# VH-VL binders against q9h9l3: the designs that were tried, part 19

Target 1, 176 residues: q9h9l3
Amino acid sequence: PRKMVAIDCEMVGTGPKGHVSSLARCSIVNYNGDVLYDEYILPPCHIVDYRTRWSGIRKQHMVNATPFKIARGQILKILTGKIVVGHAIHNDFKALQYFHPKSLTRDTSHIPPLNRKADCPENATMSLKHLTKKLLNRDIQVGKSGHSSVEDAQATMELYKLVEVEWEEHLARNPP

## First folded at step 6 (VH-VL; framework fv_amlenetug)

Design z39
Fold by ESMFold2-Fast, scan of step 6:
Structure z39 (fold): chain C 176 residues (1-176), chain A 124 residues (1-124), chain B 108 residues (1-108)
Amino acid sequence: as target 1 above (176 residues)
Amino acid sequence: EVQLLESGGGLVQTGGSLRLSCAASGFTFSDYAMTWVRQAPGKGLEWVSAISGYGDSTEYADSVKGRFTISRDNSQNTLYLQMNSLRAEDTAVYYCAKSPWEYDYSGYDYFDYWGQGTLVTVSS
Amino acid sequence: EIVLTQSPGTLSLSPGERATLSCRASQSVSSDYLAWYQQKPGQAPRLLIYGASSRATGIPDRFSGSGSGTDFTLTISRLEPEDFAVYYCQQYGDTPYTFGQGTKVEIK
C-alpha cells in the first residue's frame, strides 16, 4: 500500500469584509484514522470573521496558535510524497498555498463511484456530512459549536476506503 | 501600481536554453502565487507553470515537465523560468501573471495582472 | 485535466448587438472557479470575470458572467467598438489550470 493520509482544514475570514479564507486549523490522520497533526494556526492577516458556527474557531484558540509559516512547513513535511485524501481538497491546498501533485490527490467530492454507492448523481458534489450519513451511517458536524476537523478527516479517509480498490484501478488506467 | 515586466526572450536554436525573468513591483511579492502562461503565434493561451508565494511548491504543464524550472527570488521581487531542451513547439510569447489575493480561496489562481510578454522564438 | 471548449469559434456582430459566448467543461468545475479574459491584438489578456459571475475592478457592467458546473456563459449586453477582441475562459478549480481555445468577436 502506498502511504496515504487524510486532511481537513478549518478557515476563518480575513481581508475585505472577511471574504478571504485563511487557514486557522489543520488536522491530518493516517490510513487507520490516527491523528498525525492537529493544530490551531494563526493567520498572518487580521481575522475579520471567525465563522465559528462552521469552523469552531474562537479568539481564545488564537492565543497559543502556531504561526502560519511554521504550521505550513510542518504540514507540508507530512503531505509531501504521500497520497492525500480530502473532501473539496483544493480549498485546503489553496489555504496552505500549496500545489500537491494531481496523481497523489484524492478528492471524495469528485469520485463518481462514491456517489453511486450513496444513490446520488455521479456528477453532483455532495457534502461530507451527507456521504458519511448515507455510507457510514454516522452523523458528523452536529450541533452549533462548529465542525471538528479531526472528525471530518477521519470520515473522509473511511469514505475513500469504500472505493479505494476500484478508484485506484481507474486512476492506473486513466492517469490524471 | 502593480507592475510585471518580463525579459530574457529572444531567438534560440532547438536544444538550447533560455532563462526568462519577471520583475514585480507594487505588491508584497512573497504573499502571491505567480504563473507563466504562453501563447504561440496566432494561437490561444496555455498555462505553463505556477509557483507558491513561498517558492517551495511548483506545478508544470505536462508539455514542459522535466525541461522547464520555475523559481523566484522574493528578496529581489523576481520570478524566473529556466527553459532547457527547447523545441520549435515552445515558440511563444511568455507572460508573467499574478494571482489576485493573498490567502484568497476565490482568486488565488486566476490572474488579475499580466506582464507585457516576452517573445521566445525557437528555430533549427 | 479539465478540457474547456468555447463556442462559437467566431462571432460576427455589429456594434450595439448582444454577444453570448459559451464555455463548456469536460467535468464539473469545483466551486464554479471560472474566469473570463479579453485579449486585443498585440496586448496581454485582461481579466473580466472571476468566480463565474463576479466582475473584476474597472470592468463595465455590460459584461456579465453566469453558469455553474460544466456550462458557463459570458454576455456582453451591448457591444462597443472596443469590445471586438478574443475572449478566453479559464478554470482554476483544479490543477493543471486550463484555458478554452478562445472565441473571436469580430465586426460583421
Scores: ipSAE 0.019, ipTM 0.640, lowest interface PAE 8.2, mean pLDDT 88

Design z4
Fold by ESMFold2-Fast, scan of step 6:
Structure z4 (fold): chain C 176 residues (1-176), chain A 124 residues (1-124), chain B 108 residues (1-108)
Amino acid sequence: as target 1 above (176 residues)
Amino acid sequence: EVQLLESGGGLVQTGGSLRLSCAASGFTFSDYAMTWVRQAPGKGLEWVSAISGYDDSTDYADSVKGRFTISRDNSQNTLYLQMNSLRAEDTAVYYCAKSPWEYERSGYDYFDYWGQGTLVTVSS
Amino acid sequence: EIVLTQSPGTLSLSPGERATLSCRASQSVSSDYLAWYQQKPGQAPRLLIYGASSRATGIPDRFSGSGSGTDFTLTISRLEPEDFAVYYCQQYGDSPYTFGQGTKVEIK
């Protein structure tokens, strides 16, 4: 079996009026939820808006943060050749300026059996927070101090494991 | 080790078409984003087009959008640039260049290796 | 797009002298997203520096890069005969990729 990891990234606002989303933290966990990577990342542009309410990023985290180009290289070495699980993962890949093979990508925001287990419409896009509460009976992303990308990556892996057998069989019959 | 060799340049009339090729060796071609950069006689460098190493997504400079098409054949380790509706201002040496990172988004990097270039001359 | 302006346009020096080349960006570029290339007549550009200050493999230590934000510098501490060439800076923080117009380093 091919190795599997889950990823979650935090972004800050750069560019005009802080409208550009730039990578500022990345967490990667293995199949069992053990942390393989968790670093603060220095964006290539001036940070206009830390988006702290959601990102959990503050100016102090940028002081010794890993420069984007170096962090990207480290992250790609971990992701290459593996099945990568994420929630709305296209946002993470966009922030990384990275394309992962679609055949090795699993997005828990677009898995119909997972929504079905949560008593949600199969074609709806449900938040990570909602699916985690419904299926794992666990509250994540609580409070106003920002999200933990480690917590989000761990929850994402656990959610995927609930439908892994069924979904992998589906993908084998219906390759992307 | 890493080698990029351009071919297909030549003299073409205004409004004509030309296809450039870049033969790559010494690295896993399919995994890397590739770029075309041109240089008009006596002028500086201008980025033209890029193609992803993953999903073959493409980007173009505004000056060539709708006229030029970048593509790749990973089985032959070859990058292409199809140039249509050529104008006098397209006259330049065209360089093939490689991104340093595997699986890179097209249009965002520096270039660690360059070919020797192929001259395209557009005249009336 | 980010516009890169290089100065001076031409730098006339003798072998053994120090060369200092400037690259200024119209918008902030982090120190990790600026590259420098050397080009000799009839040849392809050669990567010298990436990430503003990291020397590419095989590049002599007389070449160094520095700077951050909007102001970047390429320094050649002691010019060798083979260093007389045109130098270009390039940003890769934002699409489209942009190059400076070049600085020619010529023999006095």
Scores: ipSAE 0.006, ipTM 0.480, lowest interface PAE 14.1, mean pLDDT 86

Design z40
Fold by ESMFold2-Fast, scan of step 6:
Order: sequence, then structure tokens, then C-alpha cells
Structure z40 (fold): chain C 176 residues (1-176), chain A 124 residues (1-124), chain B 108 residues (1-108)
Amino acid sequence: as target 1 above (176 residues)
Amino acid sequence: EVQLLESGGGLVQTGGSLRLSCAASGFTFSDYAMTWVRQAPGKGLEWVSAISGYDDSTDYADSVKGRFTISRDNSQNTLYLQMNSLRAEDTAVYYCAKSPWEYLYSGYDYFDYWGQGTLVTVSS
Amino acid sequence: EIVLTQSPGTLSLSPGERATLSCRASQSVSSYYLAWYQQKPGQAPRLLIYDASSRATGIPDRFSGSGSGTDFTLTISRLEPEDFAVYYCQQYGDSPYTFGQGTKVEIK
């Protein structure tokens, strides 16, 4: 069987007016929720907006952060050939400047059975926080100091495991 | 080794158009942000435009906004600069230059490799 | 925009002497985001220093950069014949990118 990992990235604002989202942290966990990777990442461009309320990134985290090019290589080595689970995962792949095969990608923001279990409209994009509270009775992204990408990746994996059997069967019948 | 080779420069009349090309080799072109920098005869360097390595996000110097368009063809490892409504003050050697890191957008960067330049002369 | 002013405009020296080139910004440059380039007649610019003090790959150790905020310096400890060229500073802390007007280091 293929190995499966879950990923969550934190982005900071770079470029004019801080409108560009640049990778500043990445967390990857295995099927059981064990951390395989968790590093602060130094964007190659000047950070205009740390977006600390959401990202949890502060200037101090950048002091010994891994340069983007090196971190990207490390991350891609972990992701290649694996089923990668994420929430709104296209944002993470964009920040990594990476295209993961669609057949090996699982996005918990676009799995109709998962929304159905949460009593949400099947085609709506629900937040990770809402799905985690509704289905796992767990509060994540609590407080005002920013999100934990480790916590988010772990929650994302657990959410996927709730629908894994039925969704993998669906994908086998309806390949992307 | 990294190589950048500009072409397409020449003599053009005011109000005319010209398209510059920059052929890249020796690195994974699609991963890097690229820029155009120009230098008027006997003058210093002036940044013109930049394009990201991934989503083709672009930025322009105020002096060229609305007239110049930067683009890239990753399948051909080629960077382009389409110059319209050319003015005498656009006369310069145009350099293609590479950012050192992979970017979604290049907005703030230095340039680790440069092409040899192509001369654009705009006259009446 | 940040205006970079280089001084002197021209520096006339002999091989073996030390060259000290200044680059001053009209406002503070963020995070040491300043680079130095060398340009010889008829050639493209070549990166020497980035992040104010980091030497680019292949650049001899006689070249060094220093400074922060609004005052930056490029030093060539002992000029070699091939070092006579024009030198430009560039900031990349704020859009648009801006270059200094250049300092010409010429043989006396």
C-alpha cells in the first residue's frame, strides 16, 4: 500500500503591499500523526507582513529558519510518491511551487462525504476548524497567537481517516 | 553553467514596437523568477520588469507600465519583453537577469546571473 | 522609492591600493537587502555581494561588504588590474528595485 502523509503550511506576506503569500513554515505528519517534518522557512523575499494572527510567525522564527530552496528540496523528497492529504491543499502546493499528482492528492476541503458527516452542504468548502470541532470534538486554531501547522496537519489526517475507506473506493471507480 | 542570451534588439521608430527574447540554459528555468534591467548609453542600471517562476505574477517600473509586457514560455526556457509605444528615452541595452531563489513572485530580489544584453535604439 | 547615492563618482587608484566605495540610501534599507555589482566596459554586470556582506560564489575574498540601514560600504582590500570597473549598489528591500548611479574605479 502507498504511504500517506498530511501537510500544512504557514505563509507570510511578501512583495508589494504584502499581497504575495510566501512559505514560512511547513509541517508534515505520517498516518499516525507523528511529525516527519516541521521547520520554519526563510522566504527569499523581504517579509512585509508576518500575518502573525493567523500564521503564528514572528521575526524571531526567521533567525535560524531554513532557506526556501533547501526546505523545498527536503519537503518534496518526503512528498514524492506518497498520497498527500491537506486542507485547501492547492494553497500549500502553490507556496511550495510544486505540482503533486492529482491521483495522489486528497483535499479535505473538497470531500463530499466528509461534509455530509459534519451536517454541512456536500459541495461547500468548510474550514478545518469547523470540521475538526464537528467531527472530532476538538478545538484547533485557538487563541490569538496564530495557528500551529503541526496541529492542523494532525487534524487533517484524522479527518481524512474518517472517510478514507469510502473515498478511496470512490476514487478507484471515478479516477481523477 | 547558467547562461542567458538576449536577442531581438535593434533600431525602431518612436511609437513602434519590439519584442525581446532571453534564452535560458543551465538551470530549471520554470523554478526561477526573471527580470529585465536596462542601461541607457553611458548611464546606470534601471530595473524594468519582473516575473515570478510559478504563477507568472508580474511587476513593472512606473516608466514602462501600460507599454511593456513581460512574459515567459517555460516549455522553451524563454523570457520575453514586449515593448509598445516606444519612446526615445527607452533607448538602452536590455539585460535579462535571474533571481537566486525559486519564487511565487520576485518583488524584492538581487540577481545572481545576467545575460550579455541586447541594444534597443529608438529614434524618430 | 529609495534613492541610492554612491560616492565618490570616480576613484582613481593604482594596483595594490585599497578601494572604499560608499552607498547611501535616502531611507533605511530593510534587512540588509543590499547588493553590489561590478561592470566592465561592454560587459554585463556581475554580482559581487548580496545581503550587504555575503560574498557571491567565485568572488575573491579581497571584496567585502559592510553596513546597514542607510550607510553601506564595498571594500576592495588590494586592487588587482582586473578590478578597474564601474561598481553599482542595489537595494531590494522595497519596490521598485533601485540602483545607485555607480562609482568608476579607474587606474591612476
Scores: ipSAE 0.005, ipTM 0.476, lowest interface PAE 13.3, mean pLDDT 86

Design z41
Fold by ESMFold2-Fast, scan of step 6:
Structure z41 (fold): chain C 176 residues (1-176), chain A 124 residues (1-124), chain B 108 residues (1-108)
Amino acid sequence: as target 1 above (176 residues)
Amino acid sequence: EVQLLESGGGLVQTGGSLRLSCAASGFTFSDYAMTWVRQAPGKGLEWVSAISGYGDDTDYADSVKGRFTISRDNSQNTLYLQMNSLRAEDTAVYYCAKSPWEYIWSGYDYFDYWGQGTLVTVSS
Amino acid sequence: EIVLTQSPGTLSLSPGERATLSCRASQSVSSDYLAWYQQKPGQAPRLLIYGASERATGIPDRFSGSGSGTDFTLTISRLEPEDFAVYYCQQYGDYPYTFGQGTKVEIK
């Protein structure tokens, strides 16, 4: 595996009116798209809103889910010291209660060359589904039963690979 | 209680610049994404720009890209909109609004509290 | 971009009647990523519904939202005098965030 992984997390709603996004699933893939981690995760707070249409999380998935504190430790061991690719990845880091160095973070929702290749405005935040369809001619997040975080992480890595050389050179010239 | 108060609106000529401010109180400002929404006289609502809680992510409507800049000063609980190269079609009441979450494009991009608005008139 | 079309443009009703407002999207919107706002003359918009069907804090239960995909509805079961206003839908499922053009609910 390269010193680069892609992550995608699914969140459920906890707290008052389900307004807090709590980690309920995390998938991590390596540079080639092989799964390094994929677990359902039990939030420490009562789940108010499963957000099943997006997350794919159902009550059944929580029965044997890994407790948050244990899952967090496992995930951070994989992420630490690696270049981490994600889409709107700050949401994932917030749910993990983790700060990853900006110099090692790649967010496919904020890479102007990627939007340019998709014929989208460079400063727009485009959905993972749209970019994947436009640039990889692949449909992800199909149907109404929730997203696959494995599928999303794999698509995210493939999207990044389209601009990797160009973007890494840009970051070397313009450090964040 | 949550309060948002806009200021900085006024009359400006086409091609001019103006900076709007939104003073926030009653909540932990840095924990919430903020947005600007405008409304032309007698017309509907149009989203203009959004910024994440830490200010590390911003986004803009196509109609204002390259001309407007959203920013925030979390130490002063203040949101800004710098408007350059103003056009007659930018004439509107500009509202400051709060989302219920820290991140933009998060699935919580609805606006639970709004300020009273500040009028910007661009004449040609 | 997703264009939201609200219908009717104007709805003339009396207090006590049921109001049904439509919001249709040019492309599919997640059923949970649509909001409704109320705006009275000279005032800022007020959040009524988010996630297609969830009532915001302090909103009376006579307001309800429903729908998914491209078709969404706001229902006011029994109009009160204070409910006569303009109503806007907003999608936040795709860039850019967009609002409908509004439905005016007026007396008579």
Scores: ipSAE 0.000, ipTM 0.490, lowest interface PAE 14.2, mean pLDDT 88

Design z42
Fold by ESMFold2-Fast, scan of step 6:
Structure z42 (fold): chain C 176 residues (1-176), chain A 124 residues (1-124), chain B 108 residues (1-108)
Amino acid sequence: as target 1 above (176 residues)
Amino acid sequence: EVQLLESGGGLVQTGGSLRLSCAASGFTFSDYAMTWVRQAPGKGLEWVSAISGYDDSTDYADSVKGRFTISRDNSQNTLYLQMNSLRAEDTAVYYCAKSPWEYELSGYDYFDYWGQGTLVTVSS
Amino acid sequence: EIVLTQSPGTLSLSPGERATLSCRASQSVSSDYLAWYQQKPGQAPRLLIYDASSRATGIPDRFSGSGSGTDFTLTISRLEPEDFAVYYCQQYGESPYTFGQGTKVEIK
């Protein structure tokens, strides 16, 4: 198996009018889709907007949530030195206040061969839901409870596996 | 399951005041944002006001700002709309409507359940 | 504010026919936050579709939504007698919430 994980984070709104995105849940899965980490995370700032239809976060999830500083330390220990797969992953890294090496980062929203397999323009940013439906024939992010970051991380890893050989070869010839 | 029942509509003179009520049942009222939408005779739907499910923060359409006040009593599962300085153009059926998601701020909502509406007629 | 324009104003069809209703936005609707409602005379609106294409609970599969950006469509694949009503689109991508003027689907 490869030293590779997939990550998906959920954010809630903090700051003025809830415009700031703050980490409130993180899920990490291994190459086979097994869960390595899945915790609700308490932002250091007051939550103004739970964004529940996207995040799935409710007030009850915050009661026993892991404080941001502790969660961040746990997450970074898992990510360090591994190839990290995500979708629009810059948002996840921003919420984590973390810089992951570009050489070890794989963003399924910016992999031209993946879009090509989905019959989409190579330079377009396609949603995880769209790519998963087109390429895996599976519906994700359905229902009334918001998104499951575990489901999203698993789908992201499976999408990457479709282009892994081609994309790793490309990166070896064209280092970021 | 979910029910919303409006009351308090009626005939009122220009410049007068009226308070509408919406009795809610079948869900945890305090967790959901609530909204008033009106429909003038022969016209389409117009959003009027919304109140948050987490901190009672409020929003208003420009046409009613300073005249209407939305509020809620979570102990009685009731939404209110206090209407002051009423004008002829406020004549409409007023609907109470529920947002689908817990704890969201107003401004991003479609409405999964609606009340039956209550008619407000403003005349000279 | 985003202005929503629905067309046609009136659609006269028979049971069994396909109905196609359009909703055009004056500017792009963020995240395709567009809903469709059905309203019958003397009744409150009923949610049919949200997020442009997601069917609400209890809504038959003959109703479907599609589109993105500025152009949205509600399709009723095979009209039933109970489907004759007025249909409204609504955007919630930005404040204030705005509704289309409605399309009346009437029996021919």
Scores: ipSAE 0.006, ipTM 0.493, lowest interface PAE 13.2, mean pLDDT 87

Design z43
Fold by ESMFold2-Fast, scan of step 6:
Structure z43 (fold): chain C 176 residues (1-176), chain A 124 residues (1-124), chain B 108 residues (1-108)
Amino acid sequence: as target 1 above (176 residues)
Amino acid sequence: EVQLLESGGGLVQTGGSLRLSCAASGFTFDDYAMTWVRQAPGKGLEWVSAISGYGDSTDYADSVKGRFTISRDNSQNTLYLQMNSLRAEDTAVYYCAKSPWEYMQSGYDYFDYWGQGTLVTVSS
Amino acid sequence: EIVLTQSPGTLSLSPGERATLSCRASQSVSYDYLAWYQQKPGQAPRLLIYGASSRATGIPDRFSGSGSGTDFTLTISRLEPEDFAVYYCQQYGDWPYTFGQGTKVEIK
């Protein structure tokens, strides 16, 4: 079976009025929740808006951050050929300027059985915080100093494990 | 200041060959995938060929596959397009364009900077 | 390959008016990787929007992109004299990369 990892990225605002979302941190964990990658990433453009309330990124994190091109190469080596789990994962892939095959992608914001277990409408997009509290009885993204992408990636993997058997069987019968 | 300057266009007979060049400056050339896009007189844009930053991967539109060869010399910051077995339908302005990322490692590219273009006219 | 169809072919407007340009894809564009370019006669194309809605460096905020899947729109909220040009959409979500045929925005 293919190896499985979970990813979560943090983005900052660059470009005019901070409208462009640029990668500023990426965390990748393995099936058991062990950290495989966690680096602050320096965007090639001036950061206009750190979006600290959500990203947790501050100016000091950029001092020794890995340049985007180098970080991207490292991240893609980890993701290639693996099943990648994420929450609203298309945003992470956009920030990475990367396409991951749909057959190897698992998005916990769009898994009907997971929403059903959380007593949510099957076609609704629920936040990671809500699903984690409802299904794992765990609070993440606590406070106003930003989110931990490691914590988010770990929670995302644990959420996927709740429906893994059922969802993988569904995908085998109904390939994307 | 990013600049791309094409050269090598001109009039050529059907079945002939031409080599286009694109001189790049103002950015780290080998970090970026490069592309050739053409535009026939009075028509829209058509993607022709792309090459990765280090030159280790190339791609071609079906219409030019087997006839055109894209290459680059990173030591001279120059992109090339070798065009063989030219046809009347290859008549177009050829633009050199820069992608924001290394083509074959990134998913997909848009083009953030373009050269002024060089006209290739193929006649019988 | 994904075919991009732009409409209308020509849009005749006066300065100060709103322009709305459509780009429709024959198949869903992966991750909404859709760009818009402006081209004036005798000039190279200029990038306006990428990722369906992100404005490129130096592009005025009167230009905006929207849409997802197969249906994308470029909006110019208040046309300036310099905005009269041909506009092309391009998808880069699925290989091979394809362009729409263009929409000409001309002065009335």
Scores: ipSAE 0.000, ipTM 0.474, lowest interface PAE 13.6, mean pLDDT 86

Design z44
Fold by ESMFold2-Fast, scan of step 6:
Structure z44 (fold): chain C 176 residues (1-176), chain A 124 residues (1-124), chain B 108 residues (1-108)
Amino acid sequence: as target 1 above (176 residues)
Amino acid sequence: EVQLLESGGGLVQTGGSLRLSCAASGFTFSDYAMTWVRQAPGKGLEWVSVISGYDDSTDYADSVKGRFTISRDNSQNTLYLQMNSLRAEDTAVYYCAKSPWEYLRTGYDYFDYWGQGTLVTVSS
Amino acid sequence: EIVLTQSPGTLSLSPGERATLSCRASQSVSSDYLAWYQQKPGQAPRLLIYDASSRATGIPDRFSGSGSGTDFTLTISRLEPEDFAVYYCQQYGDSPYTFGQGTKVEIK
């Protein structure tokens, strides 16, 4: 069996008028929710918009932040060969400029049994906040200070664990 | 092509409630922030509420805060506005509008597509 | 909140003339996140300009936006009959989103 981790990233706005999403924080937790990686990451381009309401990132967090190229290397070393769980995880991989094999990727925004447990339509894309409230009875992403990628990664892992046995069996019979 | 169609408007008494719907098609609904903007007869545009495309975070104009609730059903590609404790000043055409960006973590934006609007009339 | 003030309230011109519409913000608009919309009677607004100066897809080049900070301008270089409408500016740099009160461009 392969080791499993959960990831969540925060992005800031770079490029013209801040419309490009660039990686600015990454958190990775293990199966039990223990933090394996949590760093602020300095984009190679000038930050135009911190998007603080959603990202939780402020200018102060960029002081001593790890440069993108170095952070990417560290993160990929952790992810390679592992089952990686995330919510709308394609966005995290895009921000990392990284391809992770689909056979080792688990996206909690696209797991029909998980939506079924939350009394949601099976093919819908439900928010992490909604699924966590419905299934774990916890409020995440509270307030206007932005999201915690650690909290989001931990919630994502716990959500996946609710359907892990059923979904792994499904994937074994229906490889992606 | 992108299409937005509002429904649910009508005549309602002061203090009453009404729920508006906006049926969306032609784009990946769940990836975009959605907003409600209203326009009182003969007046200008007033932003009412927005909901994020990623985490369903919401924001409201002070005039409707505590009375209106924006929500979405991504499986049905439908946006909602639940309006409670309606006042005569809430009389307006209510427009559903879409953000232009495919960024799942951002919600605030300008609006590239608008529905045709649905009229809400609040009377005593 | 950022208050947007449009001037003039009404602009009376003939086809072929140049229209210049002003939008002034009570405080600096973050990242110049300002848009312009056109609205005709009985119709929904139509996006013309975003990020102060970028033309939306399908919008004729006679429409141009300029300005930064607190002073923004929409220019229509040669009015066509279909351009007589109400125009609104909107900022999205800070919550809450706010609109100007509108400028009516009418046939003289």
Scores: ipSAE 0.006, ipTM 0.504, lowest interface PAE 11.6, mean pLDDT 87

Design z5
Fold by ESMFold2-Fast, scan of step 6:
Structure z5 (fold): chain C 176 residues (1-176), chain A 124 residues (1-124), chain B 108 residues (1-108)
Amino acid sequence: as target 1 above (176 residues)
Amino acid sequence: EVQLLESGGGLVQTGGSLRLSCAASGFTFSDYAMTWVRQAPGKGLEWVSAISGYGDDTDYADSVKGRFTISRDNSQNTLYLQMNSLRAEDTAVYYCAKSPWEYMRSGYDYFDYWGQGTLVTVSS
Amino acid sequence: EIVLTQSPGTLSLSPGERATLSCRASQSVSSDYLAWYQQKPGQAPRLLIYGASSRATGIPDRFSGSGSGTDFTLTISRLEPEDFAVYYCQQYGDSPYTFGQGTKVEIK
């Protein structure tokens, strides 16, 4: 009965050397892959590096972007109390400056049955691109002009659905 | 402190093979893209190959495509370059270098940390 | 591939003088993703500038980068003895990564 969403964020570089990953886009989809949220987000700090090759973010996207504080409030209203699915989701939560309960978090980069289905070592961290190709026979993140966070969030939800029954049973027996 | 230590260089015959290693420490290895850059004696820098944080995306300079393979073992914090069908023009110091930002995705980058390099000499 | 051409090949100057190094790209560098490195004999390259104009951490303010599109410049406002080295530009806007051939800054 608890609702489930999938999230994927794009980050730009702020701070010294552009080393700090700051939220600049967030996409959230529901269980069926319908978009619930997809906005460009203006970091409170000066953007040193847009990381356009994989973020897909350019200066023009920032002109009318939602300020971080406002976007964060909107996003947290969607995430709070829901099961949140992501890939290497700790990076997204860090960029959001947000703690989501472990019991309601599902990280497709750290689900042993999912790796097993993909013929990968259970203890290895596999990329979203690799798992999606192996298990869904679909190429995502193609080219070097930036990724679609909507595409990534949709793929992440579909991957989780492949192991949902098995993994939810595991979590019920072995709570985090 | 970020450290990158290359090893595996040496003298090898033309047509031979060699595997270089780069041991990384001081950062979360799997979060960063890594690259190999070489420098022939008395010459400039030449990019060789790059690999994404999870190792699922790789890229190569045209001069080494089909002969060199970049890979990584994130459980051992080690980057590799498998060099096959070596030619005299592959003689160079090979540097391991790190991308500057924390991300799990593939891409091209500038390099904020470099190893000391390992010399590969290819002769007949 | 984007070809980077550096000029001059060699720059002979005395300590205290200004050095101006050029890097010209065969086509526009996406997002001005251009970096500059310093390399001293027997050492690995050291990052100086990224994104055409941003100084890397720990790099003295006498180093500055400028330019956009196809024409980029590294300026050392007042050469110190430690600045005599080879300098390379690098673009990371398009695959493959490419470097310029280098400019040697040597003591006059």
Scores: ipSAE 0.007, ipTM 0.559, lowest interface PAE 9.4, mean pLDDT 87

